# Ledger of designs, part 130: VH-VL binders against NAD kinase (nadK)

Target 1, 268 residues: NAD kinase (nadK), of Syntrophomonas wolfei subsp. wolfei (q0aze0)
Amino acid sequence: MKIILVNNRFKENTEKKAQEIAGQLSALNVEVIIDNGLDEPYAGTVDFIMVLGGDGTMLRAARRYGQRAIPVLGVNMGTVGFLSNIEINELAEYLPLILREEYSLEARMMLEVAVFQQQSLLTRVFCLNELLLRSNSPRMLSFALEISGQKLEPYRGDGLIVSTTTGSTAYSLSAGGPIADPQLDAFIVTPVASHIINKRPLVVSPEREISLHLLEEREAIIGIDGQIKMDFGAENRVLIKRAPHPLLMVNLKAKPFFTSIDRSLQRQ
Short names: E, the ipSAE of ESMFold2; O, the ipSAE of OpenDDE; V2, 0.75 times the mean of E and O plus 0.25 times the DockQ between their complexes.

## First folded at step 9 (VH-VL)

Design N107 (from L6 with light chain N58Y; framework fv_ixekizumab)
Fold by ESMFold2-Fast, scan of step 9:
Structure N107 (fold): chain C 268 residues (1-268), chain A 122 residues (1-122), chain B 112 residues (1-112)
Amino acid sequence: as target 1 above (268 residues)
Amino acid sequence: QVQLVQSGAEVKKPGSSVKVSCKASGGTFSSYAIHWVRQAPGQGLEWMGVIIPILGTADYNQRFKGRVTITADESTSTAYMELSSLRSEDTAVYYCARGHTWKTSHGYFDYWGQGTLVTVSS
Amino acid sequence: DIVMTQTPLSLSVTPGQPASISCRSSQSLLHSIGFNYLHWYLQKPGQSPQLLIYLGSYRASGVPDRFSGSGSGTDFTLKISRVEAEDVGVYYCMQALQTPLTFGQGTKLEIK
């Protein structure tokens, strides 16, 4: 049995805790692979992934391993977030259940993002929350949105977010998008500071393909989960689809989404 | 709390197909694998296959491959087992059972349906 | 395929006496993390099977402590310390190490 421990190399306490957990698992004849982000994702067969950290560490784990149908457990290290299921001080209590596979799973859709220059594929990435197209200068963008080949009227503004339902509480929320039940599969398309009246957030089938390109030469950026940034110009286009596999998130402890988000919004 | 309820008994002709349903209530349907097991009159238990609703994938015992199809409808929390090209030796009680895990192997069956008698007669 | 062999195929027990059922697998069912993927079920007359013991030795919820499982690798035993009338039925072992999942032939327990 192999378990990947995903941690953040820039946090000393998290690295030390990862080593402690690895020692405990090795004593139980569990092979441990530590992923601190420095190397390529581990390519071998693994049975389980523990993410030690906050939502940012979970987003990285989802990009690296989310398409492999491996259970992923978020273990909170002190930062409040939405993607963790248990606290680090609860891990010892739940470890026997993890090893006996006595837990439930929740599927979370992911995005597949392909960026092209002319007809050539530049990169293909997966993400759990969203793709953001935004201006990288004081100048407003003018861009085209197509949904399954249907060409919408041009957009003018600071940008656009294409989000999963999991990402509905991240950047899309800040831009005026709806809060979505993460158990639903849908794209949420939210304009960022649109200058065109009645450009509203759209909720569309996850079976649709979404494409974006600039209508004028401008400096723009594509952002992925708030962690990856790429230049985007008039010769670029991006194609967004539902990823082939959902992220399989582990539920060991009941976490009521609606009361949690309601409490979070009242405290902000 | 968790319950699996199967469709009623069927009488079929040789060469026809039968589709048995298994509706789950309580708990989370998509989190678990649903297995199908049959038992011929006076005989033991035989594993037929499994569906993993969360992935939409199925795996089958090679003895039935090509004749058995297992599917799931998450909107109704229902799994289905369809067996084609029926023969007299397919007369059996067909059970659905929930594995404690989402995986095709390792699972112990913590809940079972009541069984569906399928009789194949000429 | 892993072959599961149960002995005896039937046994008759006076109420209050112990009963023992053996199950042998053609390959080791012991996983590297220390679990045996061997589970025991009871099928009472006219009923669906029900889980008794999982992972070789753990008792399922609601199962009386007179039932116990033991063994590792290829040889497993189900014991009933004091047989009661409600224990009548057919007992099956099942390996879940790999697909296809396979059952033993079953052991019929009767009361004298």
Scores: ipSAE 0.651, ipTM 0.841, lowest interface PAE 2.0, mean pLDDT 90

Design N109 (from L6 with light chain A96G L97T Q98H; framework fv_ixekizumab)
Fold by ESMFold2-Fast, scan of step 9:
Structure N109 (fold): chain C 268 residues (1-268), chain A 122 residues (1-122), chain B 112 residues (1-112)
Amino acid sequence: as target 1 above (268 residues)
Amino acid sequence: QVQLVQSGAEVKKPGSSVKVSCKASGGTFSSYAIHWVRQAPGQGLEWMGVIIPILGTADYNQRFKGRVTITADESTSTAYMELSSLRSEDTAVYYCARGHTWKTSHGYFDYWGQGTLVTVSS
Amino acid sequence: DIVMTQTPLSLSVTPGQPASISCRSSQSLLHSIGFNYLHWYLQKPGQSPQLLIYLGSNRASGVPDRFSGSGSGTDFTLKISRVEAEDVGVYYCMQGTHTPLTFGQGTKLEIK
């Protein structure tokens, strides 16, 4: 059995915990690969991915490994978040269940994002939460949104978010999008500070293809899960669709999504 | 309180096909592998194949030579096993069973359906 | 394919006496992490099989402590410490190491 341990390179105690866990797993004849974000993703076959950290670390793991149909467990290190299933102090208790494969899985849809310059593919990335198109200057954007070939009236504003249901509690929420049950598969299209009052968030089938391009030359960026940034100009187009594989998240204990989001919103 | 409920008995002629259903309740259908196992009268258990609903993938015992197809409908929590080009030797009770894991192997079968008798006679 | 061989194929036991069934595999069922993917099922007359023992030695929920599993690698044993009338049926071992998943021939347990 081979396990990847994904940790946050900028958190000192996370590296120490990763080494401790790797030692425990090695004692059980489990081969361990540590991914602290410095190198390219591990290219070999693996059986399980354990993410040590908060939601940000899980988002990185999902981008690197989410398309391989490998179970991913989020282990919380004391940070606030929605993507972890167990706490670090519970790991020893649940480790035998992990090794015996006695856990359920939850599929979380992912986005496939393809950025083009004219007809040339510049990059193809996957993400768990969202793609953000935003202005990189004080000027608002004017841009076109197409949904499965249907051209909507132009958007004017600071940008647009195309989110998964998992991402509904991330940046889409801050921009006024709906909270979605993560068990549903859908794209949520949320305008960012739209100048046009009629532009509302849209909830569309995950089988739709979404296309974006600028209608005026502006300095803009594409953001992926709040972690990757790419320049976006009038010669660029982005195509967003459902990724071929969902992220397989491990459930070792019940996760009270609605009570968790309710408590979070009371503090905001 | 997990339960697997199968469709009723079938009588088929040689050369026809049969499609047996297995409806899961009381658990998370997509999180587990659903296996199909048959038992000819007075004989032992024979594994036919498995569907992993969460991935939409299936794997088969090659003895059935492309005659078996296993599918799943997550919206109804139902797995199906279709066996084509039926022969008299395919007369058996067909069981669905839940693997404790999402994988095609390793799983022990923690819940079984009640079985569906398929009789193939001329 | 991994071949599973059970012995005996049939046994008759007086109530209260012990019973023992052996299962041998043509290849090791021991995984590198220390588990054996060997599971035992009981099929009572007219019923579906039911899980008794999983991963070599773990009793399934609701299974009486009279049942125990042991062994590793290629040689496994199911023991019933004191047989009761409700234990009548056919016992099967199954390997879960590789597809195709394979079962032993079955051992019929009858009461004298």
Scores: ipSAE 0.560, ipTM 0.803, lowest interface PAE 2.6, mean pLDDT 89

Design N55 (from L6 with heavy chain W102Y; framework fv_ixekizumab; at its last look DockQ between E and O 0.09; V2 from the best seeds 0.00; counts 0 for: pae E 17.2 > 2, placed apart)
Fold by ESMFold2, look of step 10:
Structure N55 (fold): chain C 268 residues (1-268), chain A 122 residues (1-122), chain B 112 residues (1-112)
Amino acid sequence: as target 1 above (268 residues)
Amino acid sequence: QVQLVQSGAEVKKPGSSVKVSCKASGGTFSSYAIHWVRQAPGQGLEWMGVIIPILGTADYNQRFKGRVTITADESTSTAYMELSSLRSEDTAVYYCARGHTYKTSHGYFDYWGQGTLVTVSS
Amino acid sequence: DIVMTQTPLSLSVTPGQPASISCRSSQSLLHSIGFNYLHWYLQKPGQSPQLLIYLGSNRASGVPDRFSGSGSGTDFTLKISRVEAEDVGVYYCMQALQTPLTFGQGTKLEIK
């Protein structure tokens, strides 16, 4: 068995705990790869990914490994989030089940984001929560949104969020988007401080292709999961599609989404 | 390079037992499932059971009605299959195979032993 | 037990021609995580079985690209785009969704 332990190199308590868990697994003859974010993602075959930390660490793991169809377990180390399944103090109890693969998996849609300059691909990234287009100056943006070739009336405002259902409880919620059941596959398109009254949040089929570009020269950025930033200008466009593979989240312990919404949101 | 090397052919009398070994090299033994599959003369493949050595658990095809026992010795990287109360219809080639899944019910077999012929005759 | 049915049980193919083998299961092999737990093996004369295709469509290491697998749920197909002399043997599909793991009856491929 080979597993990846993902931790946050900037939080010493997660680094030390990762070393302790790696020792426990090694004593059981499990090969362990520690990913603290410093090295390139491990390229070899692995059977399981364990994420030690909060939702932010899970977002990084999803971007690095989510397209490889490897089971990913979120282990909470303090603050309850939307992406953890078990607490760190429960890990020893569940470890036999993990090793026997006695768990279920929940598929979570991811976005594929392709950024272009003059029809040339600059970069392709995947994300679990959302893409944000926003102004990088005091001026508002004027931008075009296309959905499967249909050009909507121009947008004017601070920006736009294109979110998964998993991301519906993140930035999209703060911008006025709906809370969505993460078992649904959909895009949620949420305007940010729109000056156009008729621009409402949209829920869009995951089979659609979403395109964004600026209608006038302005300094803008594209944000990915609140963790990656890219400059975006009038020469650029971005295409957003459903990623080829969902994130496969491990479910060892029941975590009813609807009965826990208020508790989880109060901690963010 | 992973290799699975099995013990040699055996001739047995009805009512006796046979224990076939499968020694693994070139990989981590304890973390992979070891399956046993047999093939009677002129017939297809029949799954007998599996062990995951690191978990110490085994699961069996109920067709064998408790006559099969699968064990592993981590210190020698060797799995064993013992079939008791042998009958003439147990004449077959017995294979061990390595599986990637760690559950007893989920696996593709990427490496196979060379097979062990067991002949049961009176 | 999940019953696996292969068609045909034997075939003779002229070298260079395509071949196609069907495998049907008595229940869906598509797991909720989006993978089909169906695998294909080739047993060459006098040899142990060897893995060809795993999880419905993935080619095992070292398997030529003339082999391909397709299908989902209960209906699966192994194709050889151009049969070569080394492809002689018996082809088996196997389900690995639940125990007992079960194989199809085998399809014997011969060169004409």
Scores: ipSAE 0.000, ipTM 0.396, lowest interface PAE 17.2, mean pLDDT 85
Fold by OpenDDE, look of step 10:
Structure N55 (fold): chain C 268 residues (1-268), chain A 122 residues (1-122), chain B 112 residues (1-112)
Amino acid sequence: as target 1 above (268 residues)
Amino acid sequence: QVQLVQSGAEVKKPGSSVKVSCKASGGTFSSYAIHWVRQAPGQGLEWMGVIIPILGTADYNQRFKGRVTITADESTSTAYMELSSLRSEDTAVYYCARGHTYKTSHGYFDYWGQGTLVTVSS
Amino acid sequence: DIVMTQTPLSLSVTPGQPASISCRSSQSLLHSIGFNYLHWYLQKPGQSPQLLIYLGSNRASGVPDRFSGSGSGTDFTLKISRVEAEDVGVYYCMQALQTPLTFGQGTKLEIK
């Protein structure tokens, strides 16, 4: 068995724990690769990914490895979030199940985000939570939203979020989007400070494609999962669709999403 | 509780094909593997193959030389086993079983279907 | 393919007496952390197989403590401390180390 441990190099406690766990696993003849985000993603084949930390670390792991259809376990290290399945102090208890591969999986839809300059592809990224388009100045943006070729009325405001159902409890929520069942596949399109006061979020079928571009010469930014930033101008377009593969999240411990949501949100 | 319900008995001629269904309820269908095992009259158990619905991958016993096709429909929580070029020796009770892993191996079968009798006769 | 060999192929036991079934594999089924990819099933007359013991020594849910699995590597044993009438059927061992998964020949247990 070969496992990748994903941690955050900027958090010493996660690094230390990764080393400890790596030692324990090695003693059990498990091959371990530690990914603290410093190097390029490991290119070799692996059987399991263990994410040590919070939601941010999980989002990074999902972007780096989510397209490989590898089971990903979130191990919470004292943070508040929605993407961890077990606590670090529970790892010893569940380790035998991991090694026996005796666990269930949950498929979470990811976004495929393609950014173009004119007709040329600049970058393609898979992400778990959301794509954000926002103004890079105090001025309002004017931009066009198309859903499967249907042109909506121009949007005017600070920006727009296109989120997965997983991302519904992230920035989309702060912007007034609905909370979605993570077992449901859908896009959530949430306006950010629209000039139309009653502009409502859209719930869109995962079979649709979403396109965004600016209607005027203005400086804007594309954000992905709150961690990747890219300049976005009038010459750029973004195409969003469902990723071809979901993130496979490991379920070792049942977590009641709806009964725990109030608790989790109040702690953030 | 998890339950696997299979389609009814089949009578087939040599050279034809049969497709048996296995509908799962009471659990998460896509989270586990679905295996197929057959048992000829008065004989032991023979593993035929497996599908991992969430991955869309299948593996087969090479003894069947490509005559077996296993598929799954996640929307209906149903797995299918099709056996082509039927022979008299294919007369058996065919079982679906849930494997307690997402892998093709390493798992145990914690739940079984009721079995489907397939009779091949001229 | 891994060959599984059971002995005996049949046994007749007086109720209340113990029974023992052996299963041997052509290669080791032992994992580095100590469990074995060996499982036991019971098929009662006219029924589907049912899980009895998993990973060598763990009783499945609802299985009486009269049943126990032991062994490691290539040699395994299923024991019934006190055989009851409801224990009649065919017992199979199965390896799940690698595909194709393979079963033993089966051991038919009857009551005297």
Scores: ipSAE 0.271, ipTM 0.721, lowest interface PAE 1.8, mean pLDDT 92
Fold by ESMFold2-Fast, scan of step 9:
Structure N55 (fold): chain C 268 residues (1-268), chain A 122 residues (1-122), chain B 112 residues (1-112)
Amino acid sequence: as target 1 above (268 residues)
Amino acid sequence: QVQLVQSGAEVKKPGSSVKVSCKASGGTFSSYAIHWVRQAPGQGLEWMGVIIPILGTADYNQRFKGRVTITADESTSTAYMELSSLRSEDTAVYYCARGHTYKTSHGYFDYWGQGTLVTVSS
Amino acid sequence: DIVMTQTPLSLSVTPGQPASISCRSSQSLLHSIGFNYLHWYLQKPGQSPQLLIYLGSNRASGVPDRFSGSGSGTDFTLKISRVEAEDVGVYYCMQALQTPLTFGQGTKLEIK
């Protein structure tokens, strides 16, 4: 059995815990690969991924490994979040269940994002929460949104978010999007500070393709899960569709989504 | 809590196909693998294959030479096993069973359906 | 394919006496993490099989403590410390280390 431990190298406590857990797993004849974000993703086959940290570390793990159909467990290090399942002080209790594969899985859809320059593919990335198109200057954007080839009336504003249901509680929520049950598969399309008062968030089938391009040359960026930033100009186009594989999240204990979001909003 | 309920007995002609259903209740259907096992009259158990609903993938015992297809419908929590080109030797009780893990291997079968008798006769 | 061989194929036991069933695999079922992917099932007359023992030695929920599993690698044993009338049926071992999953031939236990 081979396990990847994903941690944030800039958090000293997570590095110490990763080493401690690696020692415990090695004593059980489990091979451990530590991914601290410095190197390229581990290219070999693995049986399980354990993410030590908050939601940000889980988003990075999902981007790196989410398309491989490998179980991913979020282990909370004391930070409030939505993507962890157990606390670090509970890990010893649940480790035998992990090794015996006595856990349930929850599939979370991911986005496949392809960025083009004119007709040439620049990059293809995957994400768990959302793609954000936004202005990188005080000027509003003017941009075109197409859903499965259907051209909507032009948008004017600060930008647009295309989110998974998992991402409904991230940037989409801040921009006025709905809170969605993550058990549903859908795209949520949320305008950012739209100049047009009747531009509402849309909930769209995950089988559709969404494309975006600028109608005027502006300084803009594309953000992926709040972690990757790419320049976006009038010669660029982005195509968003459902990723081939969902992220397989491990459930070792019940963590009700609605209770979690309710408590999180009260802490604001 | 967890229960697997299979469709009723069938009598089929040689050369036809049969599709047996297995409806899961009391739990999260997609979290587990659903296996199919058959038992000819007076004989032992033979593993036919498995569907992993969460991945949409299936794996089969090669002895059935592409005659078996296992599918799942998550919206109804139902797995299906279709066996084509039926022969009299396919007369058996067909069981669905839940593996404790989503994997094709490793699983122990913690719940079994009641079985579906398929009789193939001319 | 991994071949599973059970012995004996049948046995008759007086109520209250012990019974022992052996299961041998054509290759080791011991995984590197220390688990034996060998499970035992009981099929009572006219019923579906039911889980008795999983991962070599763990009793399934609701299984009486008179049932025990032991062994590692290629040789496994199911023991019933004192046979009761309700224990009548066919016992099967199954390897789950790799596909195709394979069963032993079955051992029929009858009361004398």
Scores: ipSAE 0.660, ipTM 0.842, lowest interface PAE 2.0, mean pLDDT 90
ESMFold2 (binder alone), look of step 10: mean pLDDT 90; pTM 0.942

